# VHH binders against S-protein homolog 13 (SPH13): the designs that were tried, part 5

Target 1, 133 residues: S-protein homolog 13 (SPH13), of Arabidopsis thaliana (Mouse-ear cress) (q5xv33)
Amino acid sequence: GRLELKNEISGVASVRKAKLAVRCWSNEDDLGWNMLKPKQSRIWKFTTMNMWPFQKTEFRCQFRSGFGTTNEDVVTVFSVKDGFRKQCGVGGDECFWVAKRDGFYLRRIVKDGGGDSRKKYVDVLKSKWVWKW

## First folded at step 1 (VHH)

Design w07 (framework vhh_7w1s_2)
Fold by ESMFold2-Fast, scan of step 1:
Structure w07 (fold): chain B 133 residues (1-133), chain A 119 residues (1-119)
Amino acid sequence: as target 1 above (133 residues)
Amino acid sequence: QLQLVESGGGLVQAGGSMRLSCAASGRTFDYAMGWHRQAPGKQRELVAKISWGSTAYDDSVKGRFTISRDNTKNTVYLQMNSLKVEDTAVYYCAADSEYLEGYDEYDYWGQGTQVTVSS
């Protein structure tokens, strides 16, 4: 599997305020704190486990912002549980997330015409930030 | 913009105790908060840091100083015990919006408060 997180935060007073710190973890791995500058992505590749007796693969992330005055949210960003990955691309193997000023979005592929016509993406708001500016 | 105001500094005798307070105009919980000090002729150094559930101390103050936070009052404290003349410095409160390990860029600084320890 593949997890991508992109910082698209804009409309804030400075580049520093548009930075986003993110920590993601699973039962087996702590990916540590990572700083995302505006327009920067972080990509993690991993093996998915969804067969007894193996632990099911699930990643959660928490976020800290350079703007606003509130706490971080904890968000599930990848899971083989309960059909979560059906909302992700490439047969559920690739989840692409985008952070914006107002919240955290899952990026989905939407066809703009029949068959293999140019693919468009739509960002679906999944979690609103608790901080405001 | 977060504004920080320190208080509680002054003159104290060696072996004594002192508590510094840092009052913030916003929520300190949203920041990693630190106490730094600068002695005459020395560079500014980190003394104690609090971020979420974690605290860290410079080796020279471990066991003597305690950093704490009151999130309802948006105030950070530095309790200083068993003070030594070497602790004499201007003490600064600082707030950092970035919580990366090893990344230590502070966004906001207080004006500083003088602590003088006499023998």
Scores: ipSAE 0.000, ipTM 0.119, lowest interface PAE 15.1, mean pLDDT 74

Design w08 (framework vhh_7w1s_2)
Fold by ESMFold2-Fast, scan of step 1:
Structure w08 (fold): chain B 133 residues (1-133), chain A 119 residues (1-119)
Amino acid sequence: as target 1 above (133 residues)
Amino acid sequence: QLQLVESGGGLVQAGGSMRLSCAASGFTFSEYMGWHRQAPGKQRELVAKITSGSTAYDDSVKGRFTISRDNTKNTVYLQMNSLKVEDTAVYYCARDWEYSGSDLYFDYWGQGTQVTVSS
């Protein structure tokens, strides 16, 4: 499996405000805190388990922005449970997330079927930024 | 080196006012700055928070305390009015998080400043 997280935060007063800190973990691994500057991506590759009696693979993330907000709840970014993978790209083994000024989006990437080299994509808002007291 | 320095604490009588200052050195203020306090035998609590567009307060201090920032001086303030004996605590200036080089620093606090309110 493959998890990508990209920082596309824009529309803020400075580059410092557009920075993103993210921590992701599973029941087996803590991927630690990672700083993403504007336009940076982080990619993690891992083995997926989706067969009894083995533990099912699931990753969750917490985010913090340079403009002073955090996500309200921990976001599930990859899971073999409950059909979550249906929301991800072709084959369901690759989830691509994008952080923007208003929240976190799941990105679906599709090759141009017209025979040119351009990629098409659709971003779906899944979680918003909040001020967490 | 990165540092938050609190000042302005001391002894004051109930009903009085006091202003605390938090000066940052070695870094620029993050978007999240706050004041925490810890009274003897109690858990540390967040009392006031400020970002570029908003302020928030714990119900116990709402209407009495005001948080503000001066970006030109790299300083955040806590104006405390109508002080009560229950406000007696060590007050800490805090930053939600900071990144420096490859390291992410959490819960960056100063040393604290003692506020004692007598009846």
Scores: ipSAE 0.000, ipTM 0.165, lowest interface PAE 11.2, mean pLDDT 75

Design w09 (framework vhh_7w1s_2)
Fold by ESMFold2-Fast, scan of step 1:
Structure w09 (fold): chain B 133 residues (1-133), chain A 121 residues (1-121)
Amino acid sequence: as target 1 above (133 residues)
Amino acid sequence: QLQLVESGGGLVQAGGSMRLSCAASGFTFSYEMGWHRQAPGKQRELVAKIDSGSTAYDDSVKGRFTISRDNTKNTVYLQMNSLKVEDTAVYYCAAGFDTYEVYSGDEYDYWGQGTQVTVSS
């Protein structure tokens, strides 16, 4: 599997307010705190487990918007449980998340509604954050 | 959550040396780490800081103190040499997200509980 987090925060007073600190973890791994500057992505690659008796693969994250702000909401960003991965790309193997000024979005590939099959991207808001702008 | 645990403080004679350690749970290389101190009756001040690319020191300690990091142990150190009575203070380890801002003690997001350093004449 593949998890991508991209910081697309914009329209804020300074680059410091647009920074995003992210900590992600699974039952087996703590990926630690990572600082994402505007336009930076972090990518983690991993092997998925969904067979008893092994732990089912699931990643959760905490977010903070730069200096002096903490968001303690825990968000599930990847899971083999309960059809979660159906909302992700490449047959559910790749979840692409984007942080924006008002919240945290899952980036999805969608087909054009017309007769052509040209792909388009849509960002679906999954969690709102209170940012100090 | 990030937790900072300090050790290595105590009593030392003027001219002596001491090393402070700060063990960080959940520490990453992307954090700016700093050592701050607060003497009785004075404001807290930033003494030394380290990020992924650089170190910086307050003029009062430059040439005497050295900040360093062991990424395998998630630990930051402050090596203090040629200690003076005026170095007596509570020393705090702190971690922050901002590497571009002007030096200020209040910029840091996480703080240890502090460790007392007393330098006797």
Scores: ipSAE 0.000, ipTM 0.158, lowest interface PAE 11.2, mean pLDDT 74

Design w10 (framework vhh_7w1s_2)
Fold by ESMFold2-Fast, scan of step 1:
Structure w10 (fold): chain B 133 residues (1-133), chain A 121 residues (1-121)
Amino acid sequence: as target 1 above (133 residues)
Amino acid sequence: QLQLVESGGGLVQAGGSMRLSCAASGSIFSYAMGWHRQAPGKQRELVAKISSGETAYDDSVKGRFTISRDNTKNTVYLQMNSLKVEDTAVYYCAAEPLDYYEWSGSEYDYWGQGTQVTVSS
């Protein structure tokens, strides 16, 4: 599997406002706090497990932007549980997430787009930014 | 924009303890917080830094000073134990974005006014 988190926050007067702090973890690994500048991505590649006695693969993240954090505070960004990955690309093996000014999005690839070559993907809003602390 | 206010400085005897506080006007969540000091006739130096759960210390204070944060109060503390006369300085609280991991005072975005710590023999 593949998890990508990209910062696409733009249209702000301050570069500070456009930065994104992200912490992700799985059952085995804490990826630590990472700062993403505008247009930067963090990419993790991993082996997916979905069979006992192995723990089912799941990644969760926390975000801090110049506009707050996600509404849920902790967001599942990849999971083999309960059909979560069916919303992701490449047969459910690649989840691509994008932070924008108004919230946090899952990026889905739309190849056809009604015959318009410009419509190559669609971003689905999953959480708005909210101030929590 | 983020304001930092230090408190807790004063006079203390060598071998004593003191705790400094730094209260921020807003969330410190996306910031690394640091304590710097400047002694008379010396350059300002970083003595302790906390980045979420990670801490770092200058060798001169390691084992004697402890930096901590209270996220509910948006406050950073510096617990100073086994104080030496050489610890006498103005202590400054500073904040920088989490991606600035260099051991430097020049990259900090926000600074407090400073609080005087005087250690007597």
Scores: ipSAE 0.000, ipTM 0.105, lowest interface PAE 15.4, mean pLDDT 77

Design x01 (framework vhh_7xy4_2)
Fold by ESMFold2-Fast, scan of step 1:
Structure x01 (fold): chain B 133 residues (1-133), chain A 122 residues (1-122)
Amino acid sequence: as target 1 above (133 residues)
Amino acid sequence: QLQLVESGGGLVQPGGSLRLSCAASGFTFSSYAMAWVRQPHGKGLEYIATISGSGGSTYYSDSVKGRFTISRDNAKNTLYLQMNSLKPEDTAMYYCAKDSYEDFWSGEYDYKGQGTQVTVSS
């Protein structure tokens, strides 16, 4: 599987304040706090498991703003459970997430012509920030 | 494109041994956990053993623990089940199974092969 998180926060007066810290973890691995500057991405690749008795692969993230405020909610960003991956778009095993000024969006590729057609995507708001920029 | 082909079954007497093989193709074998499951005639599927993609972790049902050993050869894209101290209760069609990407639609297993019959009888 593949998980990408990109910071596209804009419309904030200070570039410093547009920074986003993110911590993601699974039941096997804690990826730690990672700072995302505006336009910066973090990418993680991993082997998925969906077979008993191994724990099903699921990644969750928590966020902290450039103002120092930490969100209270945890967001599921990748899961092999309950068809979650179908929300991530045409590839099925890749989830691309984008942080914007108002919240955290899942970026879905909804049309793919194999490179011989324009790709189309839709950003779906999944979680609003608890802070104001 | 995905294919799993089981072999190695047969008729064996109680206390005997068999080694089952599963030849996999159409996917990156080392990236997926694999399992052996069985189905006795007229009964439901029973889980037997799982092995992680790397082969570093294995788990067994209590009914076969200490008698059966699951292993894999990622260079050959092949899964194995070594069965020792066989009992009449082990008589079943044996299937290898691949980790599921669509648990909601396909259950715990993405795909299983056509199976290989194991009969334990005098």
Scores: ipSAE 0.000, ipTM 0.229, lowest interface PAE 13.2, mean pLDDT 78

Design x02 (framework vhh_7xy4_2)
Fold by ESMFold2-Fast, scan of step 1:
Structure x02 (fold): chain B 133 residues (1-133), chain A 122 residues (1-122)
Amino acid sequence: as target 1 above (133 residues)
Amino acid sequence: QLQLVESGGGLVQPGGSLRLSCAASGFTFSDYAMAWVRQPHGKGLEYIATISSGGGSTYYSDSVKGRFTISRDNAKNTLYLQMNSLKPEDTAMYYCARDLDYEYDSSGLDYKGQGTQVTVSS
């Protein structure tokens, strides 16, 4: 599986303060706190489990603003459960998330141009930040 | 005027194969993600597979991974489902559907066709 988180926060008074800290974990792995600078992506690769008797793979994330404020909501960013993977690319194996000024978005491909470089994405808001930048 | 017409269903023995087609008209086919869903008699809709607008990304339900392949031909406005290693449990009416919202369940489906029946038995 592949999880990508990109910081696209913009329009804040201080671009140096537009940093986002993220911690993601599964039942088997804790990826720790990671700082995403503006325009930076973090990518994690992992093996998916969806076979009895093993636990189904699911990653959740928690966020902190560059000011140290923690978001109250924990967000599911990857799961083999309940059709979650339908919204992700490459057979559901790759989930791409984007942080913006107001919240955390899942980036879903809508138009890919049939192989040309023209791709159209739709970013779906999944969690609003509790802090202001 | 928006229309999806499925074909290719039929009776097949367990272990057999079928290829379903869906002819789309009345909208710009290449602008939309497309899906196959099925409904066994007396049961609810079950999502099977989704393909991105240009065909570069696909998603499959766990019940069909490794057995079914979704594909599309945007020049012909046609969606396909190649079904291999068919099981009696695959017996259902199969629908092609346009996916307009960004949810991960069948509530994201905007329009579906009339369906084509697939029956897997002796």
Scores: ipSAE 0.000, ipTM 0.118, lowest interface PAE 18.4, mean pLDDT 77

Design x03 (framework vhh_7xy4_2)
Fold by ESMFold2-Fast, scan of step 1:
Structure x03 (fold): chain B 133 residues (1-133), chain A 121 residues (1-121)
Amino acid sequence: as target 1 above (133 residues)
Amino acid sequence: QLQLVESGGGLVQPGGSLRLSCAASGFTFDDYAMAWVRQPHGKGLEYIATISGSGDSTYYSDSVKGRFTISRDNAKNTLYLQMNSLKPEDTAMYYCAAEWYDSSGDYFEYKGQGTQVTVSS
């Protein structure tokens, strides 16, 4: 599996405010806090487990603004459970998330029928930030 | 330039305790999450504890949960790891680390020289 998280926060007065810290974890791994500058992406590749008796792969993330204030909202960003991966679009083994000024969006891949630009994306708001920029 | 200096390691008996310190300089300490990472000789790295910039959130690997406590003193630019109920498998070089940046070409790992912890009977 593949998890990508991109910081697209813009329209704020300070580069410090536009920075986003994200911690992601699964039942097996804590990926720690990671700082994303504006326009940066972080990519994690991992082995997915979806066979009994092994634990099913699921990643959750928590966020901190550039001020060091935590948004207490915990967001599931990847899971092999309950059809979660279908939300990520075609293929389902990759989930792409985008942080914007107002919240955290799942970038759902929608396949187009023609040409080299065969994929379109629809950003779906999944969590609104509680902090103000 | 970012600097991290670990200290406090040593030789202890199983069941003993140690407190590690990491002196940080060259950046605004309270704006960045910090971590303790360990590496046994000839083995891979293990992230054992992380703490948010404010100190309000902490996270631990299962191998140390309930035994180790991460904390920070932002007024002193210092990160701590209190290690209790030490076991032989805790023997490793311990490093403190600042948040990783990944800018589609700029990836910086800020890791000090480390401090050795040896747990033996």
Scores: ipSAE 0.000, ipTM 0.098, lowest interface PAE 20.3, mean pLDDT 74

Design x04 (framework vhh_7xy4_2)
Fold by ESMFold2-Fast, scan of step 1:
Structure x04 (fold): chain B 133 residues (1-133), chain A 122 residues (1-122)
Amino acid sequence: as target 1 above (133 residues)
Amino acid sequence: QLQLVESGGGLVQPGGSLRLSCAASGFTFSSYDMAWVRQPHGKGLEYIATINSGGGSTYYSDSVKGRFTISRDNAKNTLYLQMNSLKPEDTAMYYCATEGVYDDYWEAFDIKGQGTQVTVSS
């Protein structure tokens, strides 16, 4: 499996305010706190578990504004269960997330009218930030 | 390219023991959950035991719980099934299986080997 988180926060008063700290974990792994500057991505690769009766692979994240408080919401960012994988690329094996000024978006693959040689993406808002930038 | 080769079956008396082995090749064994499943003659497949990729979690069907032990050696790319207190109803072809990799269906066992026959009779 592949999880990418990219910081695309813009339109805020300073680059300092556009920094985002993210911590992601599964029941097996704690990926720790990671500071993402504007335009930076963090990528993790991992083995998926999806065989009954084991708990299916699922990663969740929490966020902090630059140097401020933790966002209240915990967001599921990768899962092989409950229809989640249909929202991600490469048969659900690759989830790409993007942080923007108003919230956290899943970047979803969409077929374009130009044919199979080019893939388009649309960003779907999944969690709004409680803090103000 | 993925290959699974089962061995260790045979004829045993009720109450006896056998240890089955499954030699894996052609994939990163340590990254996959593994299972043992069996098929009695003329019947469907029955799940027996499952072990996660790291070996820290195991699950068993009620029919074998307390009698069978699943284990793995990731350094040797080998899966094991220790079978104790064997009963006539344990007679079946035994297969090792990997988790399936399908775009829409992630919970399928993938049986690639020829199996190993276990017969429990007097």
Scores: ipSAE 0.000, ipTM 0.108, lowest interface PAE 19.9, mean pLDDT 76

Design x05 (framework vhh_7xy4_2)
Fold by ESMFold2-Fast, scan of step 1:
Structure x05 (fold): chain B 133 residues (1-133), chain A 123 residues (1-123)
Amino acid sequence: as target 1 above (133 residues)
Amino acid sequence: QLQLVESGGGLVQPGGSLRLSCAASGFTFSNYYMAWVRQPHGKGLEYIATISSGGSYTYYSDSVKGRFTISRDNAKNTLYLQMNSLKPEDTAMYYCAKDEPIYEGSYDWFDSKGQGTQVTVSS
């Protein structure tokens, strides 16, 4: 499987506000805090497990940006559970997430019924940035 | 001591306009980027607009782009938000905020917001 997190935050006052900090973990590993500058991606490749008696593969993340954290403190970004990955690309094996100034999006490949043979992407808003005080 | 005082809110009908002001004191206003943020009752804070220290650069959230205009008067230490084509979903407490430099690993910047001014868009 493949998980990509891309920082596409733009239209902000300072480069510091455009930075994205992300910490992801699974049941086996804590991937630590990673800082993404505007336009940078972080990619993790992994083997998916979805068979008893093994643990089912699931990654959860916390995000912090110049605009706060996600509405849910912890976001599931990849899971073989409950049909989650049906919303992801490449037969559910690749989840692509992008941070924008107004929130955190899942990027989906969509077929264009009326035109270009090039792949088109639609970004689906999954969580807005929110401040906690 | 740093102080931000918002004003200009009120009750307005959908499609109406309001102009918010923020009077700043206790810091060198012309050295900082300034922002407007809002909070609907019982919800989190939402970013609205930012303006650079000299006023040359402005940035807007997609929800207000084309309807709101941020501006500043450094001689008067005042920040403004012109709000046009107001919608019910614009109903919120509006806050003026100093845009703090964010160091890697630090994301706190709301200690520098004022008491707010209420905007209610209702028929």
Scores: ipSAE 0.000, ipTM 0.129, lowest interface PAE 15.3, mean pLDDT 77

Design x06 (framework vhh_7xy4_2)
Fold by ESMFold2-Fast, scan of step 1:
Structure x06 (fold): chain B 133 residues (1-133), chain A 125 residues (1-125)
Amino acid sequence: as target 1 above (133 residues)
Amino acid sequence: QLQLVESGGGLVQPGGSLRLSCAASGFTFSEYAMAWVRQPHGKGLEYIATISWSGGSTYYSDSVKGRFTISRDNAKNTLYLQMNSLKPEDTAMYYCARETYSVDFEYGSETFDYKGQGTQVTVSS
């Protein structure tokens, strides 16, 4: 599996306010706090078993800004449970998350509706936050 | 030369308090988020607390929330950890660490660029 988190926060008063702190963890691994400047991504690769006995893999993250915002809710960013992977790319093996000014989005690969097999992306809002000064 | 020098560790009884300090040099301290991490003997590194560049935001692991307070003095290039209500399970080598920014890294083994040599905290009767 592949988990990517990208900071696309823009339209704020300073680059410092556009920085994003993220900590992600699973039951097996704590990925620690990571600071993302605007336009930066962090990528984690991990093994997901799909054979019996299958292992349950689930990553959760806390997203916070050091300046004037709070999002203290824990967000599930990867899970083998309950069809979560259906919203991720490459057969559910790659989840791409994007932070924007108004919230956190899952970037989904969609097929062209005209039968063209080219991939297009749609960002789906999954967790909303409001900038507080 | 980039340096982080921890101090203030020692032996303390359960329920006691300690204040750790970290003196930073060789970089613009006020531009980086800083963290405290710890490593119990024979175990892996455990995140404890993070503080933003300005000191305006702080974040804690569940194991220390309400007991520890992270703070910084940017004029003195110093990071602090006030440790109250200490428990035997807080026994560890404590390190201050400078946060790093991701630039398309494929692994996150070192979220922090620099880690000091550490200061030992032992909580025992």
Scores: ipSAE 0.000, ipTM 0.132, lowest interface PAE 15.3, mean pLDDT 73

Design x07 (framework vhh_7xy4_2)
Fold by ESMFold2-Fast, scan of step 1:
Structure x07 (fold): chain B 133 residues (1-133), chain A 121 residues (1-121)
Amino acid sequence: as target 1 above (133 residues)
Amino acid sequence: QLQLVESGGGLVQPGGSLRLSCAASGFAFSSYAMAWVRQPHGKGLEYIATISGSGGDTYYSDSVKGRFTISRDNAKNTLYLQMNSLKPEDTAMYYCAKGFDYGDYEPLDYKGQGTQVTVSS
């Protein structure tokens, strides 16, 4: 599996305000707090196990503004569960998330037909920030 | 108190067969999926097979598909693993594990003491 988190926050008064701290963890691994600067991505690769209903590789994330305010929502960002997998790319093995000014979005990249490298995407808001930038 | 007791391991030659058993107690056995996992000496856990609570659905790792069969007897609270065409690479401690529902963040915590399988000539 692949998990990517990108900071796309823009339209704020200073670079410091546009920074986002994110902590992601699974039942086996705590990836720690990571500071994402504007335009920065963090990528994690890991082995996934789907031994219905036993093995459930699942990552959740918690967020803090650059000033230390913690968002109340904890967001599931990767899961081998059937319902969640359908929202991510490459058969559910790759999840791409983006942080924007108002919240945290799941990005679904959609391939356009034609044998071209053209891609479109849709961003689905999953968690709103409790703070203002 | 939850207990899982594995048995049936031993020393066999390549190409041989073994049947492992797991006696379960302390929980509603038929309400939970069950699994067999193994751990070769000095290596990590490898999942082998899972079976649903009713026994109607089974899943196998690629390394054992076609050679191993998982089954259960809910009247006896017992899980089985029939192991055929054994290879030296199947040498490991074998554990039975109790499953849990999706959305449960507890790890697989209910495994027994294990039963050793050694495939050697």
Scores: ipSAE 0.000, ipTM 0.136, lowest interface PAE 14.9, mean pLDDT 76

Design x08 (framework vhh_7xy4_2)
Fold by ESMFold2-Fast, scan of step 1:
Structure x08 (fold): chain B 133 residues (1-133), chain A 123 residues (1-123)
Amino acid sequence: as target 1 above (133 residues)
Amino acid sequence: QLQLVESGGGLVQPGGSLRLSCAASGFTFSSYEMAWVRQPHGKGLEYIATISYGGGSTYYSDSVKGRFTISRDNAKNTLYLQMNSLKPEDTAMYYCAADYWEGDTSYYEMDVKGQGTQVTVSS
């Protein structure tokens, strides 16, 4: 599987203040805190487990703004449980998330077979920030 | 550890003025960019203003631009927010915060949020 988190925060006081810290973890891995500058993406690749007796793969993240505030809500960003990953493109193996000024969005990429030339994107708001930029 | 103590809030009528202060201790104040943020009752945090390490650069949210002025006194480890032409929608708990995103690659996981100071704008 593939998890991508991109910082698309814009229209804030300064580029440096649009930085976002993200901590993500799974049942087996703690990916630690990662700083995302504006326009920067972080990508993790991993093996998915969705078959007994293996523990089902699930990643969650928490966020901190450049203003010293932690988003209290923990966001599920990838899961093989409850059909969650069916939101994540065709086949559900790749979840693409983008941080924007008002919150954290799941980006659905619509492709026709490989679709390198033009991609359609639908961003769905999943979590609002507790802060305003 | 790092401490931030906000003060200067109170009840004021529309069109009035208040000056907020934030007393910082437990860190090298002059090395941090500082911000004011606010939270109305039952709502999320809203960024108000930021100021650079030496005070030479300031940035404001559109909601307060032209009415509020952020400043700092590094010798006194104090951050200020001068609020003029106050409106009922400025009613909120006000907090100061340090920009812990120092440097391009480093960060510090610190609680920089104080108890806040309440500003109420009502007739």
Scores: ipSAE 0.000, ipTM 0.173, lowest interface PAE 16.8, mean pLDDT 76

Design x09 (framework vhh_7xy4_2)
Fold by ESMFold2-Fast, scan of step 1:
Structure x09 (fold): chain B 133 residues (1-133), chain A 123 residues (1-123)
Amino acid sequence: as target 1 above (133 residues)
Amino acid sequence: QLQLVESGGGLVQPGGSLRLSCAASGFTFSDYSMAWVRQPHGKGLEYIATITSGGGSTYYSDSVKGRFTISRDNAKNTLYLQMNSLKPEDTAMYYCARDEIYYDSTEFYFDYKGQGTQVTVSS
């Protein structure tokens, strides 16, 4: 599996405020706190598990502003569960997330409105920041 | 075992209000997004509202936007739905649901729902 988080925060009065800290974890692994500077991406690759009796692979993240305020939401960012897989690319194996000024977005690949095979993406807001930049 | 128990349904006249509650047990409530869904008699499930794990974001179906408010109290492991300006078409069995993901208006998935509470709006 592949998880990418990109900081696209812009329109902020101070570059110090545009930094985002993120911690992601599963039942087996804690990826720790990582600071994302503006325009920076962090990518994690991992082995997926989806069979009993092992825990199904699922990652969740929590966020902090660059000045230390913690967002209340814990966001599921990767899961092998069927309901989550449809939101991510490559059969659910690759999830791409984008942090913007107002919140945290899942970047979904969407088929063109005319039924064209060319794909575009839409950013779907999944969590709003509790702080103002 | 995971358990979701809805309450607060009843009979109300059009224009009335009700507050539904859902008591959760058997899992870490604060780790999950939660949803309200409803099922009118003899019809399919209809999505109503979702709230994220920390309560920072809420999402509503167009049919209830501006009339219903979803909220949660993680200290009490309880989900709420405040229903105002009720209409006869709001008559349904209302279910609390545990979700693994946030719902947008194009997708609806949940991994468990409770036994439900009946809401009837009639004069």
Scores: ipSAE 0.000, ipTM 0.159, lowest interface PAE 16.6, mean pLDDT 77

